# Miniprotein binders against q9h3h3, part 228

Target 1, 235 residues: q9h3h3
Amino acid sequence: EDGFTAEHLAAEAMAADMDPWLVFDARTTPATELDAWLAKYPPSQVTRYGDPGSPNSEPVGWIAVYGQGYSPNSGDVQGLQAAWEALQTSGRPITPGTLRQLAITHHVLSGKWLMHLAPGFKLDHAWAGIARAVVEGQLQVAKVSPRAKEGGRQVICVYTDDFTDRLGVLEADSAIRAAGIKCLLTYKPDVYTYLGIYRANRWHLCPTLYESRFQLGGSARGSRVLDRANNVELT
Below, E stands for the ipSAE of ESMFold2; O stands for the ipSAE of OpenDDE; V2 stands for 0.75 times the mean of E and O plus 0.25 times the DockQ between their complexes.

## First folded at step 16 (miniprotein)

Design KO3 (at its last look DockQ between E and O 0.61; V2 from the best seeds 0.00; counts 0 for: pae E 2.6 > 1.5)
Fold by OpenDDE base, look of step 20:
Structure KO3 (fold): chain B 235 residues (1-235), chain A 102 residues (1-102)
Amino acid sequence: as target 1 above (235 residues)
Amino acid sequence: DPEEVEKSLEKLLKSIERAARRALEAIERGDKDEVKSLLSKARSSLSSLKELVTDPELRKKAEEVLEKLRKAIKALEEGNLEEVKKILEEILEEIKELIKEL
């Protein structure tokens, strides 16, 4: 994947955060309504700008599902950004450890598993599996991008509360695999997004901390998780 | 490719424009939390995309909008809703001009 396509997709994803979301909130809506909601708003048919004939008439940034235990806490993103600007001005070396420390200091600890899928049945089926896992309490929160006019890949994001909690990150991978997802997964902390750290950035920082590959016939977990920073297999 | 960065910037600017309009509507409804959410998202998104902009003039204009968003958030925290409205209207005008230059 050309580094440029990743930056473009990231910029579009950030732009989408400001538009209205289609949300199923399990805290306020009975779980029995999930199937009807999924049928009403299949991600492959929901359009980014509310195109004629789509399930949505208005622009939609994301389709999301909130679990019973979901609590929106973004930490001190403003303080994080100010500290990052000061750090850049200082000319001090910037390392993955620096970013981790900034994230901890400002309580910006959220991260997400990412999967990219072409529009269609496979995407809608994957999303339905993830949405069910969220409503059942195996995952906390997930979102999927709506269909773009160009018909490009859509992204499903499955969040964890703390990218520094390796066990929690691995548990989310296991839950995603249990939901029937077999594609490549990459894990990205939100701090990298908030600081504008994309692929091929000037600091040569890899924004992906973990990679998960599904393995047929392997050990009990069904996936291999690679720590990209240390080039070590965790499973 | 500079052209793709410009397209991404245009999409972001259009989203910030929509967010600013929604924030103005939220102010009229008395929904300060929605205003704060929209402004914070706009600031974060623009701050991130600014780093991808190679054109110095475009980058400077993005910085000006970013500074106005910071001022609007501060005014909101101070409870000065009239100042927030004023700044949002200025942001809408600047974004309109920026989109025309792309």
Scores: ipSAE 0.178, ipTM 0.623, lowest interface PAE 2.1, mean pLDDT 86
Fold by ESMFold2-Fast, scan of step 16:
Structure KO3 (fold): chain B 235 residues (1-235), chain A 102 residues (1-102)
Amino acid sequence: as target 1 above (235 residues)
Amino acid sequence: DPEEVEKSLEKLLKSIERAARRALEAIERGDKDEVKSLLSKARSSLSSLKELVTDPELRKKAEEVLEKLRKAIKALEEGNLEEVKKILEEILEEIKELIKEL
């Protein structure tokens, strides 16, 4: 539903992380099985809380694809959250640089490119392209939200292992564009998600580091990437 | 919209309840890694939920459930699965009470 608050987004995200995931794991499953799996679980048809008329009868939090080389490393999220509480009481300035330092100290380095699409054929087509790129090794891991009972847009998240590695972030953008994706992309470090910092936060921090817009031509394989913090175009 | 926040909090509590039930099932299978993973996620989610709740009494009840989760994790580390089961059953009842307060 339109008009969700930061509290809605945080609660929904935590609930989804707790519920079961539908996973295609390329580390243990042959790539030849991917097309059948994508046909069985199109994100526009998989329901968040299950429905006898959908591919799932039970709740599903996320639909995910793990690449052959995927090695999950969330870092020390508990230590990060404790340090964040200490920072808020310390009187130190809360800035992007301070959060970056906390993330590095606690090894919470992952981040993600996000795309929001309405339920339907275009969403399913975009997800299939991303999933193939993951299984073929151009991307490391991705997930997509199931269809909510209330409706609204669904989100595809494409992860990179280190948000401080600008080159790696830009390489992921190029791979997403090479997979045929033309919609707006935004990049967010997971540190902001773990600390509950969304767009409208009391610290006036921008959790989006980069925006990618599709452009016809050869630039970064069809995209323009903007550094949101410095308002500088990188490609 | 306060009613939308309340519905999202209820969904989160129900997800935590499902995770606790899955942890009980994992204990019966002897899957200690799955139990630890589910308990850690439940603890993290309840800690975050506590920050979203404006009612001091609901926050206090969430803190009580968090303390029980810490005890369950400790019992799991000590290999006392019967104690983990007892604590999880208590946690399930307390989550039902939290849902009623919403």
Scores: ipSAE 0.477, ipTM 0.771, lowest interface PAE 1.8, mean pLDDT 84
Fold by ESMFold2, look of step 20:
Structure KO3 (fold): chain B 235 residues (1-235), chain A 102 residues (1-102)
Amino acid sequence: as target 1 above (235 residues)
Amino acid sequence: DPEEVEKSLEKLLKSIERAARRALEAIERGDKDEVKSLLSKARSSLSSLKELVTDPELRKKAEEVLEKLRKAIKALEEGNLEEVKKILEEILEEIKELIKEL
């Protein structure tokens, strides 16, 4: 069933979140070092657990780039998690609006655009474009999954500060497209990640808010963006 | 595929174990922000693991670890790092038992 597959992917993503990350941090590292770093650690070659022949000898959960203006602030995640647990025992209904209100109340407002690419040159090229956009200041933070032993598609995540700020989410989409990305993008608020809620969850919550599809000669940003909750085009 | 789910659960539990050890190291450095981040991720992961587990005994054990994690988070909020350390060491033992039962 697709539900069990989604939960499997979610569990592996959460495991990766807790393992060490391979990070280029523009706040402390000169931008001139980026190209060499990208060449050392292509996401198609960095392995999840440090396989023989890979550039890493230790487990890597994520490969990440932090921009000059990246200011890590997850909000009140502990309070969010406590409130979520209290709601589950309260007997009160859990609705899509419940998660939005929890996120606002606890200031856990970040979210991310996701793209899935097959391993190889296409993935490495896409990642390099995103990483440069982050270091140059068009985006603030991004990460990409390393190569899994069993293979399969890898994911690039591009973060934004506030999923309720539609303009900011759309500006990030535009910056991603300007970096040459043409594949489907989906947007997920971090509140779902911190609560361990994925597509096949028992509350029937839908963590995907937006879809972005690249189009030739379309909007100023080159994208058609759909609000999945309201089924309305934003561009 | 139940064998793929079991492998994913084992990997998740091992990552939680590594995160707990890193949290203990962060306590020794006095890095309360790192402890807070690792505890939040561990709570999220245990909540997700509980939803994936079909065995009622394993689910009950996961809930017991979650309760200890809640207590560790409360101790951290109160600034009692020695209590956080003590609880994390207990959590590590219980996570190792959960891994064996997979």
Scores: ipSAE 0.373, ipTM 0.712, lowest interface PAE 2.6, mean pLDDT 85
ESMFold2 (binder alone), look of step 20: mean pLDDT 82; pTM 0.786

Design KO4
Fold by ESMFold2-Fast, scan of step 16:
Structure KO4 (fold): chain B 235 residues (1-235), chain A 102 residues (1-102)
Amino acid sequence: as target 1 above (235 residues)
Amino acid sequence: DPEEVEKSLEKLLKSIERAARRALEAIERGDKDEVKSLLIKARIILYILKESVTDPELRKKAEEVLEKLRKAIKALEEGNLEEVKKILEEILEEIKELIKEL
């Protein structure tokens, strides 16, 4: 038994976005300071709501690294939300194509590769690799969740500017693999996050557009990427 | 687990409370982008929570706060910072009362 719905999980994710973030901003901070910052704020030790003996005394929603060229553009999230509410009351079908059109119309185009890892050395090591790739310019921006009080997996999110730009999504996957990441990755557009659509939603929509699995050995690319919606292998 | 659901709701309401305080501080700095971001995120949280609330009175109060957030966002777009501040102070009081009732 669990007492949480997809709606509760979506609300918790948005609450984390609202709470203060611990940010290494390569636009204003020298890259030489990154290693000290990573040592000070390992994600396995930073707690969501503050904890005696943790690196943080107050709530932290996310631990993030901004690349030197990072320029955030969330689009018209307010217009997207209003259009979503209108769509729900209209009785018209709610499909992946409909959400894609809402996202394009309101310029809510960002998306992210997600990886879920247990708290510990492997999580901190993976995050350090991703953070270095961001500061070195191979990725644009990334964040990782703090540790929850009851435990459970933490998530690393690696963002791309446009989920409709398949080549850009694949290039981000390649950079993640080059950073030494070998676990399963899934790609989700932010439009699903802003609309509160998670895995067990009432419309049976799959918010995951792509998945990436590591390939061991051979001369093939470091991963194989599947288009989940069309069931087509891209690499 | 009803106890875990109640604790989750309390944490979400406290997050909205923190966001309202940060939004008031952002108004004093003239940081309209930060205010807008916080208001939109709080609105999304309450819109989601409204669908999961089983208590009719709690749902009605959530709908009232949601409507105030919509008015605050509109006032912000119109440049009426005095109205945004007033609405945020009302939201802060209502959230404090909801937390006390848990």
Scores: ipSAE 0.530, ipTM 0.807, lowest interface PAE 1.6, mean pLDDT 85

Design KO5
Fold by ESMFold2-Fast, scan of step 16:
Structure KO5 (fold): chain B 235 residues (1-235), chain A 105 residues (1-105)
Amino acid sequence: as target 1 above (235 residues)
Amino acid sequence: TEDEVRKLFEKLIKLFERMMKRVEELLKKAEEAAKNGDTETAEKYLEEAKWLASKARSIISSLKELAEQTGNEEFKRMAEEAKRIIEEALKRLKEVEEKVKEARS
């Protein structure tokens, strides 16, 4: 599998970060207004560049919901990136453990569960469920990409504040499943994003730490979660 | 293929240039706000510039990896040039940070 799809998607996400966001901020907006906001801005209809007939007249990079207790902390990203350049120059082995150590040292701990869905009802329904969970306090913050001009899948990102906190990562997965999400989820720590580590990297690192698969029926929690870094089943 | 890598490289360079332009605009706004005694607004612009500069450094990492994977000397030179540009921008960011700090004291 070749073609630099992950790198192209990363470039598009970074470009989107620079454009205006549509935000429902539960820190300043009553929760009772969420349903109207979701109806006004369904992600399958919000266009990346403000196409005629869409809800937006201006470009939109991301559609986001901030929880009532959300307090962003990116850590010392500049220090992390400087240390990463020094590590590469040193010739030391670059492993998931080395990156984890750099992230902890520089307090760059946030990460996200990712899901990719085609534009349409299922995407809009999934986003509405995630947004409600954020506003109700079960998740901290989430964002979803707008629709690209020629279609293609959209991504929902659900953030957690500490990728080293396994219980917190698993609780976020549980909340996503409780919101009715059944698709494949992958978890990526932001440290990989800040260092530009994607699918095709020279260190052959897997850029995702966890993978969650929905399981139909049964009495177990709604998913099986694999810790890819340590090669162990967590659920 | 080299054609696929070239297209991705060009996309990343254009994005990097847009980010660098935005960083410069944010730093100028931070300086102006600090000069006018609006240190709270200056700090917000400065933090936004730092965040965007960090994103731009992520692009440099990608450019370096693409240059390394291809062994293409032109791509390597372009990645090195982008690295010099970001290093100058980070130096400027530190200078603006000090100006904001001075305005607070």
Scores: ipSAE 0.451, ipTM 0.746, lowest interface PAE 2.2, mean pLDDT 86

Design KO6 (at its last look DockQ between E and O 0.73; V2 from the best seeds 0.00; counts 0 for: pae O 1.7 > 1.5)
Fold by OpenDDE base, look of step 20:
Structure KO6 (fold): chain B 235 residues (1-235), chain A 105 residues (1-105)
Amino acid sequence: as target 1 above (235 residues)
Amino acid sequence: TEDEVRKSFEKLIKSFERMMKRVEELLKKAEEAAKNGDTETAEKYLEEAKSLASKARSIISSLKELAEQTGNEEFKRMAEEAKRIIEEALKRLKEVEEKVKEARS
C-alpha cells in the first residue's frame, strides 16, 4: 500500500469514528440474537452514508461487536500527544523503542489486527466468524467498515488490550485463524494512529509491528507471524 | 501523485473542521450542564470532547506532512491554522474541566 493510501485510509477511518456506530454489545444483548443482527446488518450491504435500499438509512461509521470482557480504556492520549510534541521539539532521535516507551508511560497500549477484504459474501462470512469469536469470548472487540460508494476494500479491525504483550497478540491471531480467516493480517498499535504516524512518515517508522500469513499444514496456529521491526518469525 | 496528495489534504482538513466543530458543541454543552449543577452530564460531554480533540490533534501531523509534500503555501497556512484551532480548543477544554471540578465541589 502506497504511503498516500495509508494516510487517506486513516483520514477516512477518523471521519468514520464521528458517525453513528451499529453495535452488538454482548454485555447487554443475548448471544442468541447475534445471528439475527448479522443478517440485518451484513457489512457488504451497510453503506457509509445510508444509501437508499441499504439496511441503514443514516450514515454509519463502523459496525462493531463488543465482547463480555470489553472495557474501553484509551489511557492518557492527551498526555501522550503532549509528550510526543515535546519530543519532536527536543530534536532527540525517535525510534520504535521511543514510541513503545511513550505508549507504556501513558498507558496507550491498545492495538489491532487488520484485514482488508472486497465487499461480498467472503467479507460478510469473515465478519460473522469474527463477531461470533468476540461473543464467545475468544476475542474482546472488533469492528468493520461499512461499504463505500466508490467500492473498494472494507477493513475488519480486531483489537487487543496490549500491543506489548506478544502472547496476547499471537493468541488473537490464532483466534482469527480459528474463525476461518485466511487472508493477510497486519498488526498496528493505536499509539501510531494517535501520533499521526503512517507508512511514509519522516522518521521512517514502520506502523505495522506484526504480519500474519496463513499457512496450510503448518503449526497448530495455522499462521506464520513475522515481527516486522526485527524481521524475525515468531511462529 | 500531486493530485492524490491534494485530495487527501482536502479530505483531512474537512474532517478536522467537522471534529473541531463538534468539540466546540460538546464543550458548550458541558459548560451549560456544569452551570445547571448537572456534573454527571458535564463530565460525559467533557470526556467525549477530550476523545474527539485527541483524534483531531492526531490529524495535524498528517496535515503538515501533506502540506510539505505539495509545497502549497495555502495548505501550509491551513495546517498551521488547524494547529492553532486545536491549541485553543485544548485550552478551552482545560477551562471547562476546572469549571466542572468547581461545580462538584
Scores: ipSAE 0.282, ipTM 0.672, lowest interface PAE 1.8, mean pLDDT 88
Fold by ESMFold2-Fast, scan of step 16:
Structure KO6 (fold): chain B 235 residues (1-235), chain A 105 residues (1-105)
Amino acid sequence: as target 1 above (235 residues)
Amino acid sequence: TEDEVRKSFEKLIKSFERMMKRVEELLKKAEEAAKNGDTETAEKYLEEAKSLASKARSIISSLKELAEQTGNEEFKRMAEEAKRIIEEALKRLKEVEEKVKEARS
């Protein structure tokens, strides 16, 4: 079941990348303008394909906030995809370690923490907290999906620049928790996305590397983080 | 279930087709910019085309997986055709990249 859902979400995300984005870019826009921008474009009200009754009349693919230090680096995605195709043809074992090595070799290192929330006040509040953390420098970049026609859950993606840097991934989790987020978080490297690897794949690979659960009165981090790839509790 | 799988497959195919059309538009713009000596603009179009082609290429994996899961022979043929289209586009992209490099030098 997860297979079909993940494939549908992948198609939607790819289509969204081609449509216009609503961006607050802290590299060129003063931080003092953020609150007005958030009030103008609450994710629960911004519609995917436009609606005269919403903040947008035209399609919006993503709502994003870029931090002051944001410097996009996708790496060599073409080389990664070519190497992946060669690997499949070679008959060599396909393992998490093999994919990690391909990602490192081709510098495709970015990844993201994902959270799924229903449209409404809690989504808008969560996004506002994340956006402020990005503009204030605690996080590097984030985006949130607009509202779909049928009102399904929306996704907030918080990116880190290197999924192999465990400390960096955990610091992003801490910053998300510090922003008031209490829902389940999952972390996925972008290498899996570029290779079209979903939860129900034929190689039995888990594209989710980490899972974070809020723990009231818990550790200094405010959450329990599980390394899904190695099945080890980290916090 | 079968109708839902068909809709997912059709959505992916349409996304793929839209991306491939845009890739070709960007490559033509890159060639024209390079021909006119505007190598900076040519490189920007080329990089956008590469990014979009990479995204289109990732859809091929999803199309193949859906086709295998359904056992639908028409879906398998469509996935194979999409793979052929992306391979031709990647060849075209390399040709345009060479022209941009030549104009830059």
Scores: ipSAE 0.299, ipTM 0.662, lowest interface PAE 4.0, mean pLDDT 84
Fold by ESMFold2, look of step 20:
Structure KO6 (fold): chain B 235 residues (1-235), chain A 105 residues (1-105)
Amino acid sequence: as target 1 above (235 residues)
Amino acid sequence: TEDEVRKSFEKLIKSFERMMKRVEELLKKAEEAAKNGDTETAEKYLEEAKSLASKARSIISSLKELAEQTGNEEFKRMAEEAKRIIEEALKRLKEVEEKVKEARS
């Protein structure tokens, strides 16, 4: 509602995918180098297009950290996309169960927790915590957007390898919270992105599968995770 | 926010065009590597082209939805042309894949 739509955010992300990424890859880089790398490339100072005074002179689409166990596997995305097109012309009903089954059949199971933060210390601190969690093995892979010219919130994406594995998704949520992050998190399976399905879609599907809110007050600390499809609290 | 929808459409089209230009470059590199007998390199270029083509294909759904939301006939034509372009690229991708497989032999 604040003048941006899911489609605008998706368009920005697609453009960013095509530009160079700044990557710390724990599979090939010693963990002892992480803190220096984080200090050199804070997401609040790395600019999208290489502005004067930035640590980067060239455009940067994403800043990313790959964990030791990161094994890229998007699955059968081409088959998924073909089956989706065929389904649309078949006249069969399209439901949330349809999308889940397509994702399982074609092994397109990854998804991500998303958080949106304003530029500044809080963002850089959150990213550093996430990056350390990835290198230490509590999380698999994460990325953060660089600072845009027009300002505004930046996004951290923390990936999981199987959105149907609720325990794995909840474990990632817990690892994010253990890094000190208290803001709202939303979880989106990648199948929706690969099929171009965003919040405003003709099938009225909800691409956000889970929401996580940090619980305040009382004696217990932790996440309250809501399953958006069934309106059921998981925690 | 019709102006924001137009901006989103334009960014998606530009990203699609960049992706398809890169796909063509990768396919040419795969063909040349295969011609030189370097099938390992050819296969790496081919896999990158496949990945990028799939990403470009995901943009088509967004383009069609935005074109319908605006009722803009030029946007509808551009979305249909993008769909035609990706379909031709997928055919060419399969042709290059077969050339790379032949070179392995």
Scores: ipSAE 0.647, ipTM 0.838, lowest interface PAE 1.3, mean pLDDT 87
ESMFold2 (binder alone), look of step 20: mean pLDDT 83; pTM 0.796

Design KO7
Fold by ESMFold2-Fast, scan of step 16:
Structure KO7 (fold): chain B 235 residues (1-235), chain A 105 residues (1-105)
Amino acid sequence: as target 1 above (235 residues)
Amino acid sequence: TEDEVRKQFEELIKRFEKAMELVEYLLELAERAAKNGDTSKARSILSSAEELAEQARKIIEELKKLAEETGNEEFKRMAEEAKRIIEEAEKRLKEVKEKVKEALS
């Protein structure tokens, strides 16, 4: 029943995307207001469906920070999905290469560095560091999940505009590390999210393209980045 | 402005339609989980569907408020249609909940 978990995760992700977001938008809000906003909405305390005792009484799908230059571009998602259905019915191999080709053809290029942290001080501190890096221009946009009813880990997503731009992906990793983040990071292209590629998928694809581990000393980048498909270290 | 209010109304309708699609998807997933003997998972999925339906209800209240404030008859008709859709979804949700309860005993 491995398929049930992936489908349930996709449905919950869609519900979160539809609910209202708490947004600090640096395009319209002075950077001086960020610290007060972060203190008001620590992600470990913001509840998914609202609680009168928490910072929010109403549902929150995501807590997000938009950088000064943020311009959303999801590409041609409808064309991507139509091409995906055609690919599946064609009997052609489903590989990272064929998915990359579909993404390029339909300009669905964005991706994200993911970090999973338990609710608490470390999550709130990590999010504050990421949010400041976004507002200061070292990162473009980020979001963090609110606290679920059952508890469990929360996820911080740090977006880049082109997953095929390896240097841009690595620059984002470097900026995350410079913000004081030391936990494991994995990079997932949004095309995988749109097509429902999660753990234990039918095609046995790795659901992430890169993995970043914090390096103690020695590296100017502060991390080691692995290309998971080719098992090659990039840094 | 009138254009800003119409855009707000259309965004609420789009959000409502996505919520209804998700509720139907979750109900099918819950029935499938129950038939496979995973009643715990079915109950969890149904809880998610109920939360989503409650959120959709709040969207309808926002739609009704905008329709009354603007006096726009088109908005009023769309809000009434949305109300009909959610009432049908809530009925289906109740039916699936009863089927899952029967499987539990």
Scores: ipSAE 0.007, ipTM 0.273, lowest interface PAE 9.5, mean pLDDT 82

